# Designs tried in a protein design chat: VHH binders against Bis(5'-adenosyl)-triphosphatase ENPP4 (ENPP4). Part 14

Target 1, 379 residues: Bis(5'-adenosyl)-triphosphatase ENPP4 (ENPP4), of Homo sapiens (Human) (q9y6x5)
Amino acid sequence: LPPKLLLVSFDGFRADYLKNYEFPHLQNFIKEGVLVEHVKNVFITKTFPNHYSIVTGLYEESHGIVANSMYDAVTKKHFSDSNDKDPFWWNEAVPIWVTNQLQENRSSAAAMWPGTDVPIHDTISSYFMNYNSSVSFEERLNNITMWLNNSNPPVTFATLYWEEPDASGHKYGPEDKENMSRVLKKIDDLIGDLVQRLKMLGLWENLNVIITSDHGMTQCSQDRLINLDSCIDHSYYTLIDLSPVAAILPKINRTEVYNKLKNCSPHMNVYLKEDIPNRFYYQHNDRIQPIILVADEGWTIVLNESSQKLGDHGYDNSLPSMHPFLAAHGPAFHKGYKHSTINIVDIYPMMCHILGLKPHPNNGTFGHTKCLLVDQWCI
Key: E = the ipSAE of ESMFold2; O = the ipSAE of OpenDDE; V2 = 0.75 times the mean of E and O plus 0.25 times the DockQ between their complexes.

## First folded at step 25 (VHH; framework vhh_7zox_3)

Design t2 (from s1 with R31K Y105W; at its last look DockQ between E and O 0.68; V2 from the best seeds 0.00; counts 0 for: pae E 5.9 > 2)
Fold by OpenDDE, look of step 25:
Structure t2 (fold): chain B 379 residues (1-379), chain A 119 residues (1-119)
Amino acid sequence: as target 1 above (379 residues)
Amino acid sequence: DVQLVESGGGLVQPGGSLRLSCVASGFTFSKYWMGWVRQAPGKGLEWVSDISRGGSTEYADSVKGRFAISRDNAKNTLYLQMNRLKPEDTAVYYCAKGTSWPEYWFDYAGQGTQVTVSS
C-alpha cells in the first residue's frame, strides 16, 4: 500500500507553548513519535505565506504568496482574505497535494488548508472543503478521515487546518496565561480527538501524521505603537499590508516616501525593496512592494493610533516567538526522538520522501530531517 | 470610513447596571464579528466580549454571567448589557470591529465610553 500522510496545522501555535503549558494528548503523540522543538518559518511570518511554504518547500519570494494581502502592479489585482481564489496568486508554485494527485492511483484531500480550494495549475484537490470558519474541527476531521479511509483512488495525502490558537492569541495576547491555558487545553483535546478517531478507524498505525503550525505569537501593547500618520501623509502612499510588516506602494517619488519613513520610529526598520536583507529571502518577487516597514517584536504599525491587538505575528522569522513546532507520528518516523531545529521549508522534501514523490525544485534541505525518519541514516 | 460610536457609559454604584451601545458605519456591519474591549486606569487593554456574525458570543471569565453582548444588524448597533457591576469593571470601554480570516483581531475601535463603578 502506498504511504499515507496527514498534515495538520494549528495556526499560530508558538513553539514554547509546549514548555509552558500542559499537553497530555500531544505529549503522548510526541512520545510515540518525534518532535522538532523549533521550526524556523519564512519571512513574513504570516498564515498564507507560511502554509504555502510548508507544502512547496519554497521561500515566499519563490512561491509568490508573499503576504495575506498582496497587490500585483502589472495586473492590478489584489489578494486578500476576501479575494484569495484566483489561481493567479498560487500558480507560481506547485503544492505537494497537486504533485501527489497527479500520480497514478493517488488522490489528495484537504480541510481548509490555505490554497486547497483553488485550482492550481488546473488541478484542485480531489476532496476538499471550501473554507468556512464556522465548520467545527470535528466535521473537518470526520471528512478527512472518511476520505483517507474510503476513497478510490485512495487519498494518500491530506491536510487539516484549524484556526487556533492564532485567533485567541490575537484576542488575549500570548502572555495571558489564564485564557491561553484554556485555549491550549482545547487544542490538546482536539489532538486527542484526532488520535482517537484514527485509532477507531484503524488508521493510526499506518498513517503518517504531522502536527505543526505556521507561526507563533508575540505580545503587543498600546504602549508600543508606531503611527505612520505622524511621519507621512496618507495621500502619499497606498498601504498594501499594514502590521507588523507594512507594504508601501508610493504615490509620489519613492525616495521621498522612503525619506519620510526611514526615521519614523527607532522600533521600525525601513527597507527599499532592493535593500531587504538577504536572510529574509523576501526580495525577488514583483508582488513585494517598493518599500517595506518591519516593526520590532511586539510593536504595532498603526494608522491614527487605532489598534486593539493584544497579540500579533508576522515579525522577523529569527525571533523565537515567531517559531512553531513540528511533531510527527507514523511508520516513517522514529519513536521518542526530539530534534532541536529545522527550517519550515525542510518539511516539503521530507513529505515528498515519505510519499515517494519527486520533489519540485525547492529551498528545503532533506538532510535536516533525516534523523526523524526510520529509513535514513542519522549522524 | 469606518466609524464606531460608543454610548451608555457613566457612573454607577456597585451592583448596578449599564447598557452600552455602539453604532457602526462605513462598513457592512452584518458581515463582521464585533467585540468589546476595556482599559482600566493603569492597566493594559483587556478583552471583554465578542459576538460572531451568526450571533455566537464569548466572554472573559471576569465578566461571564454578568455581561451580555448582542447585536442588531438592522440598526448597525452593538450592545453590552452590564449587570452586577463591580469597582474592578471601571474602565474605558471600546467597541471594536473584527477582521476576517486569517487575521482574527480588532482593526477598528471607537473612542470609547467611560464606565465608573464606585460607591
Scores: ipSAE 0.339, ipTM 0.731, lowest interface PAE 1.8, mean pLDDT 94
Fold by ESMFold2, look of step 25:
Structure t2 (fold): chain B 379 residues (1-379), chain A 119 residues (1-119)
Amino acid sequence: as target 1 above (379 residues)
Amino acid sequence: DVQLVESGGGLVQPGGSLRLSCVASGFTFSKYWMGWVRQAPGKGLEWVSDISRGGSTEYADSVKGRFAISRDNAKNTLYLQMNRLKPEDTAVYYCAKGTSWPEYWFDYAGQGTQVTVSS
């Protein structure tokens, strides 16, 4: 039978949680598989963009999901709660589950991975759950394993998404050791449940499993606020996204708006679109607004004095606090191997290799992940 | 235009009860998860509880079994029933509007209502 892969994301799992907290179940998973200690994600370090980068191998400018809140000036469409399922936003790339299920004798399954409940290129995941945060991890896992075990044509690629530790990281902040320890223990228990369920169903030995995340989390504070209203009148711009990367659409001359913002705070960088650093790979898409503001780590851009954020993400992708990890286990992977770093876009060509799929053009480099794989020379 | 107006705070004896209310306007209340955060004297903000669009609830360990969050989408109102109150529950309680998925934090809060638990 064709190789099978389960891709699991625990949202907001900062790489250094692995060294600062105890994970007996995840540690056992890693001991019998591989670990990448730090994954360099894509800028902006937000949920939708990075989950789509994992499954397309593309930078945000290339796949078109450039933030969690977006505006397309050509079509005048806004990305919002009601428009997060509009294929328009997702159609600038082909995610791996679409490529997979269009192959003869293959299906894809999804438990709430971003985009899997959208008909991208008129193709929705063969089996999927509509996003609903009230659905337990156990129910998501049960659906995924039922589909992996019972589908015809067989499910060869499956995704599973969980909102933690991102939700708790926002609520407590990553420096709240007591609460985050409890949260992370619960996540480790879920990983244990995942492995046990796969073993009990006879799936464990022949299923490749990747456990990863999209970004980390940094501590916020009421002492680290940037009040945008103190620098510029609302009438001069349309705000597409606020913090920690603000997306500014000028209503007056762009240079005038830039000049009003340029010296607003020493804790914020202000970029004209053409001046966005090349290392971000964040320039060549109409959905990227003419001016962006990038707050320093732990700083929050606000329109008033109030912010309830205790933890946040979305900052510069060079920051270690924004980096997740990757662990993997299965017949494609070595056992007991640790690797220092890869780029998040490298995951896609690796997954295509494991599944025997021809990758679409992408920004990943297969060579960066070859040492994880048993069928590749690493020396 | 987002407004969150808390009420129902006050002075109460240990072991007593209070019910907080929060009337929301300026957004489609039923689309967003909602919650309560609090700030005790001299301390930072602490998450207390939240409730999803569909009524699923979460609680901080310090309040589990004593507090009950609820919402009435027809009245655009969030509630917090607080039972078996302790002096440690003394704080300003803020009603907070959640973001939508994929963001998971409070983007607006009300002015707060004072809860004081003292004998």
Scores: ipSAE 0.061, ipTM 0.585, lowest interface PAE 5.9, mean pLDDT 91
ESMFold2 (binder alone), look of step 25: mean pLDDT 85; pTM 0.866

## First folded at step 26 (VHH; framework vhh_7zox_3)

Design u1 (from s1 with K64E; at its last look DockQ between E and O 0.64; V2 from the best seeds 0.00; counts 0 for: pae E 4.0 > 2)
Fold by OpenDDE, look of step 26:
Structure u1 (fold): chain B 379 residues (1-379), chain A 119 residues (1-119)
Amino acid sequence: as target 1 above (379 residues)
Amino acid sequence: DVQLVESGGGLVQPGGSLRLSCVASGFTFSRYWMGWVRQAPGKGLEWVSDISRGGSTEYADSVEGRFAISRDNAKNTLYLQMNRLKPEDTAVYYCAKGTSWPEYYFDYAGQGTQVTVSS
């Protein structure tokens, strides 16, 4: 039987939640599989960029999903939460589900993973659910597992996405122990449901399952605000993305805009596009705006608007608070093995290996995940 | 421009009731989840309740069973029925607009309405 892989994402699951809260079901999952304690995600540490990096092995500058909100100056198109289904934005890369289902006797399934309801390179997942926040995890899980179990051609790659604990992180802040404990318990219960469902269907022993996330969450405060309106007139620029990484499209001379912003706050770094640090791999794409503002951890960039976020993400990808985890179980993975860290782009070549797919050119390093796999040599 | 206008606040005795209203404009109200947050004197912002697009509700533990959030999409109005009010419920209450996937947070809030619970 061809290998099967289920990729599960719990949005905004910060890595250190595993150390600070109890996860009986997830711990059992890990005990019988592997854990990567920290996954260094891509900059910016936002949902769309990182989810696409997971399934492409590419940095943002390469796969073209550079933020949750984007603007293309040539076509004048906008990408946002209300406009995310135009293939124009996704076609700069080939996600793994497309690669997979283009193989003979294989199909892909998706439950609301970013980009899976979009025809990318004129290919859409054989089975997918349009994003709908009202659809329960159970229903998503039921569809995914039904497709994994009964499809012809067989579903060999599937994705499952859930919006928590990200939404709650924003709402409560990650330091709210009471509310986050409740939320994370629910997440653990969902993992329990997942495992139970797989066992009931006889999939558990043969299905490779990866549970991961796209980013973490940091605590915000009304005492840590950067008001751009105090530094520059709103008429001088168009805001493409706001916080914690603002994308600035100048309406006047770029240098003038830069000069007005460069000293706006000691808690914000201002970069011209060409001066963006190389370590971000966030420069070589036309969708990256001429100026970006990067707030320090826990600081929020605002306009003369009220921000009610108690938690946020999107900060420097070197910050531990921004890091998710990766756990995996199945015939491809060791049992009871823990690894310290990988890059989020490393997941793609690993998944390709598991599925026997030839990977597209990518930024991942297969060597970083070798120790997780039973068929690989690990020093 | 997004606008949220709260009303219905006031002074009430412990055990009393108030009904807050919030009229929304500048966006498609029915497309967004909405909520209430409050700020008590000397305290930070506190989440109170929210309601999904589909009408699913959630409450802070402190108000569970006493408060009821609801919405009328035809009127672009959010409500908060507050029963069995306590002195600790004293705060400025803000109507808040939620964002859409993939980010779920409150991006706009009204000017607030004062709720004072005192004997």
Scores: ipSAE 0.523, ipTM 0.813, lowest interface PAE 1.1, mean pLDDT 95
Fold by ESMFold2, look of step 26:
Structure u1 (fold): chain B 379 residues (1-379), chain A 119 residues (1-119)
Amino acid sequence: as target 1 above (379 residues)
Amino acid sequence: DVQLVESGGGLVQPGGSLRLSCVASGFTFSRYWMGWVRQAPGKGLEWVSDISRGGSTEYADSVEGRFAISRDNAKNTLYLQMNRLKPEDTAVYYCAKGTSWPEYYFDYAGQGTQVTVSS
């Protein structure tokens, strides 16, 4: 029997929610499996980039999904639609579902993971749902489990995406204990439903399940705004993306734009593309603009004084508030093991190992995840 | 330019009512979810309510049953009916425009309207 893997993302699930809130169902899942307490994600710590990094093992500069809003200067194409199906954007990498379903007698399935409704390298997930936020978790789960149980060739790799707690984290802010407790309880109930469904369908014992996320969330405030209009005229640049990492395309001399911005706020770093810190791995792609602005944690870049963000993400990937967790259960994983940290790009080579796939060149390190796996030495 | 202009705030005794309105311009109003956020003196922003483009509503626990959000897409106007007001409802109320997937947050807000609930 080929090994099977379900990869689940709850968007914006900050790692320390696990210690600060009650998760009876998720804690039982962890107790019977493994936990990685902090996953160091990739810069920028945004939704599309990090979901694609999980499934490619690549930094954003290498897979080409460098933000949720992008501009490609060579082709003059814009990516600002949340569900752009143009393969042009996605074709700089090969995600694991493509590699998986090209194996003999294997299929891939997807319930709304970013990119799974796009024919990447002329290959679309064998079974998939087009993105639609109105589709309930129950319907997404029903489709995924039906495909895992009934498909020919069999589905061996499946993805499941849910928008929470990211949407509520933006809406309330992570420090709103009352509302976030309610939101996180609902998510724990969904995890309970997931586990119960897998048990009832006879999948639980032989399916590997990873529950993870793309990033965390930090608190925003009206008294932490960086007003670009106070520093530079709109006429001097085109804004490709705004906050917390602004992508600036100069309309005039780049050095002049840089000089107008570099002293705009002590709470923002301004980088020429060639000066972006090497640790970000965020430099070598034409979709990264000539100037980026990186706000400090909890600060919001605005054009006017108008912002109502209560929570946000996208900040420096060294910040603990930006880090998700990873939990996993199944025949490939130990029981009751906790690990401190991995890099989010390490998930891809681990998944390839579990599925018996040869990984494409990537930035992950398989050795970082060995202690999670039963068939590997943890020494 | 996205513009959101709130009105209808004022001074009200406890138990009273106010109706806030917000006139929107500079975007296709009917395509976006909308909401209200408030800030009490010396406190952080607090989400109050939102309404989807299709009319589905959500409320903070502190206001549920007392406040009603609505929208008139033909007039590009968002409303907040506030009933049985309490001193704890005293705040500046901001009309806010939502975004779309992959992230759902408020990207624009008005200058706000002051609501003061006092004996």
Scores: ipSAE 0.271, ipTM 0.657, lowest interface PAE 4.0, mean pLDDT 91
ESMFold2 (binder alone), look of step 26: mean pLDDT 86; pTM 0.881

Design u2 (from s1 with S56D; at its last look DockQ between E and O 0.80; V2 from the best seeds 0.00; counts 0 for: pae E 4.8 > 2)
Fold by OpenDDE, look of step 26:
Structure u2 (fold): chain B 379 residues (1-379), chain A 119 residues (1-119)
Amino acid sequence: as target 1 above (379 residues)
Amino acid sequence: DVQLVESGGGLVQPGGSLRLSCVASGFTFSRYWMGWVRQAPGKGLEWVSDISRGGDTEYADSVKGRFAISRDNAKNTLYLQMNRLKPEDTAVYYCAKGTSWPEYYFDYAGQGTQVTVSS
C-alpha cells in the first residue's frame, strides 16, 4: 500500500501543556508512537507563517507568508484574516499537498489547514473544506477519514486543523488553570475521537499520523503595555501588523521613524529591516516592512487602546512559551521514543520521506528527525 | 474607525440589576463575535462574557446564571443584563469586538462604563 500521512494541527498548543495537564488519549498516542517535546517554530510565531513553514520546510522569508497581516508595497495588496485567498501570497512556495497531488495515482485532502482552500501554483487540494469555524471537529474528521479511506486516486496526504487551544489561550490566558484544564481536556477527547475513528475504519495500523501545533501562548497583562502613541505620531507611519511584532511602514524618512521608536520602551527591540537578527531568518522578503518592533515576552504593543488579550503569541521563537510539540504514530515511526527538540522546518523533509516525495529546496534538516523513523539509522 | 460606546453603568445596591448597552460603529457588527470584559480596582482585566455571530453565549463562572449577554444586529448594539449584582462585580465594564480566524481575541474595546455595587 502506498504510504499515507495525516497531519493534524491544534492551534496554539503550547509544548509544556503536556507537562502541566493530563492527556490520557494523547499520552496513549505518544506511547505507541513518538514525541518531540519542543518544536522551535519560525519567527514570528503566528498561525499562517508557521503552518506554511510546516508544509514547505521554509522560513518565512522564503515562503513569503511573513505574518497574519501583510502588505506588499509593489502591488499595494493586503493580506489579512479577511483577505487570505489570493494565490499571490502563497505562490512563493510549493506546499507538500501540491507536490503530493501532482504525483501519479495520488491525491490530497484538507480540513481547513491554512492555504488549502487556495489554488497554489494553479493546484488546489482534490478534497478540501473552506474554512468555517462553525464546523465541528467531528465533521472535519469524518470528511478527512472518508477521503483517506474511499478516494480514487487515493488520498495519501491529508491535513486537519482545529482552532483550539489558541482561541481559549487568548481569552483566558495560559495561566488560568481552571479554564485551560477544561479546554485541554476537550482537545484530548478530540484526539481520542480521532484515534477511535481511525481504528474503526481500519486505518490505524497503516496511516501515519502527526499531531502538532504552530505555536504556544504566553500570559499577557494590562501592566505590560507598550503604547506607541507615546513615542510617535500615528501620521508618520502605517501599521501593517501590531503585536507582539509590529510591522512599520514609514510615511516619512525611515531613519526619523526609527529614531522616534528606538527608545520607546525597554521592553521592545526596534530593528531596521537590514538589522533584524539573522537567527530569525526574517530579512530576505519584500513583504517584511522597513521597521519591525519586537516586544519582550508577555508585553503587548498597543496604540491608544487597551489590550483585551490575556494570552498572546508571536514573540521570539526561542522562547519556550512559544514552542509547540510534535507527536506521531504509524508504520513510519518508532514506538515509545521521545526526542527533545527539532525545528519546525524539519517536519517537511520528514513528511516527504514518509510519502516518498522529492522535497523542494527547503530549510529543514532531515537528520534532525531520523531517530523518529524506523527505516533510518539513529546513533 | 471602530467605535464602541458603553452605557448603562451606575451605582446599585447588592442584589440589584443593571443593563449595559454598547453601540458599535465603524465595522459590520453582525460579522463579528462580541464580548464584555471588566476591570475591578487594583485587579487585572477579566473576561465576563461573549456572544458569537450566531448568538451562542459563554460566561465566566463568576457571573454564570446572573448575567445575560445579547445582541441586536439591526441596532449594532450589544447588551449585558446583570442581575443579582454583588460587590465583587464592581468594575469598569468594557464592550469588546472580536476578531476572525486565524486568531480569535478582542482587538477593540470601548471607554468602559463604571458599575459600582455597594450598600
Scores: ipSAE 0.505, ipTM 0.801, lowest interface PAE 1.1, mean pLDDT 95
Fold by ESMFold2, look of step 26:
Structure u2 (fold): chain B 379 residues (1-379), chain A 119 residues (1-119)
Amino acid sequence: as target 1 above (379 residues)
Amino acid sequence: DVQLVESGGGLVQPGGSLRLSCVASGFTFSRYWMGWVRQAPGKGLEWVSDISRGGDTEYADSVKGRFAISRDNAKNTLYLQMNRLKPEDTAVYYCAKGTSWPEYYFDYAGQGTQVTVSS
């Protein structure tokens, strides 16, 4: 019987929520499995890029999903909102569900993980749900568990995506203890429901389950705005993405645009593409614009309008507020083991190992995660 | 260009009612969730209520049962009916436009309308 893996994301689950709030169900899951307390994600710390990094093991410059809003300078194509299903955007990498289901006698299933309803390399997940935010967690879970139990060939890799606590983190801000306590309690109840459902269906003992997230959340404020229109006339550039990492396509000489922006705010770094710090691994793709603006933590880049944003992410990936966690349980994993940190790109080679897949070239390091696994020598 | 224009604020006595309106332009109103955020004197922003594109509503505990959010997609208009008003409801009320997947937050707000609840 081939090993099975369920990958679950709760979007925007900041790592320190685990120490600042109560999670009886998640803590029981961790107690009988493993915890990685901090996962260092990829820059920019946005949803589509980081979810794709998890399943490809690649930096954003390498997999081509470089933001939630993009412009491809070579083809002049735009990526935004409901146009995210064009395979053009996703085809620069091979996600794990494609590799998995191309193995003989294997299928993949997906409940709304970013990219799973796109035919990447002419291959779409064997069983999938089209993205629809109105579909309950229970229905997503019911579909996933039905596919895990009732498919021929069997589903060996499955994904499950949930929009919280990201949506509420934006709405309230992570410092709103009262509202975030309610939100996080509901998420813990969903984790309890997940575990109970897997036990009831006889899946729990032989299914590997990873619960993780793509990024954290930081507090925003009306006192921390950077008004871009105060620094540069909108006629000098095309805005591809705004905040907290602005993507600037000059309409005039790039040096002139850079000079107008470089002293705009002490709370914003202005980079020519070639000057983007090497530690970001965010330079070598045509979808990365000639100038980017990187706001300091908790600062919001706005045009000539006020912001009502209460929480945000996308900032420098060295910031602890941008880091998620990873927990896992199943026959591949130790019981009761805690690990300090891994890189988000390390998850991919670990998953490939569990599933017996040959990983595509990637930026992950298997050695960073081998101590989580029972079949590895860990010194 | 997204524009949100609030109206209907004013001075009322405790226990009174007001109805706020917000006229939207520059985007497809029916495609986005909408909401109200308020700022009391000397306080930070507080989420009040929101309404999905399909009409599902949510309220802050402090206003539940007293406030009712609604929308008229044909008129590109968002409403907030405020009943049994308290002095604590005194604030500038901002109409706000939501985003879409993969992020769900308010990305635009109007200039606000003042609500003052005083004897």
Scores: ipSAE 0.158, ipTM 0.642, lowest interface PAE 4.8, mean pLDDT 91
ESMFold2 (binder alone), look of step 26: mean pLDDT 87; pTM 0.885

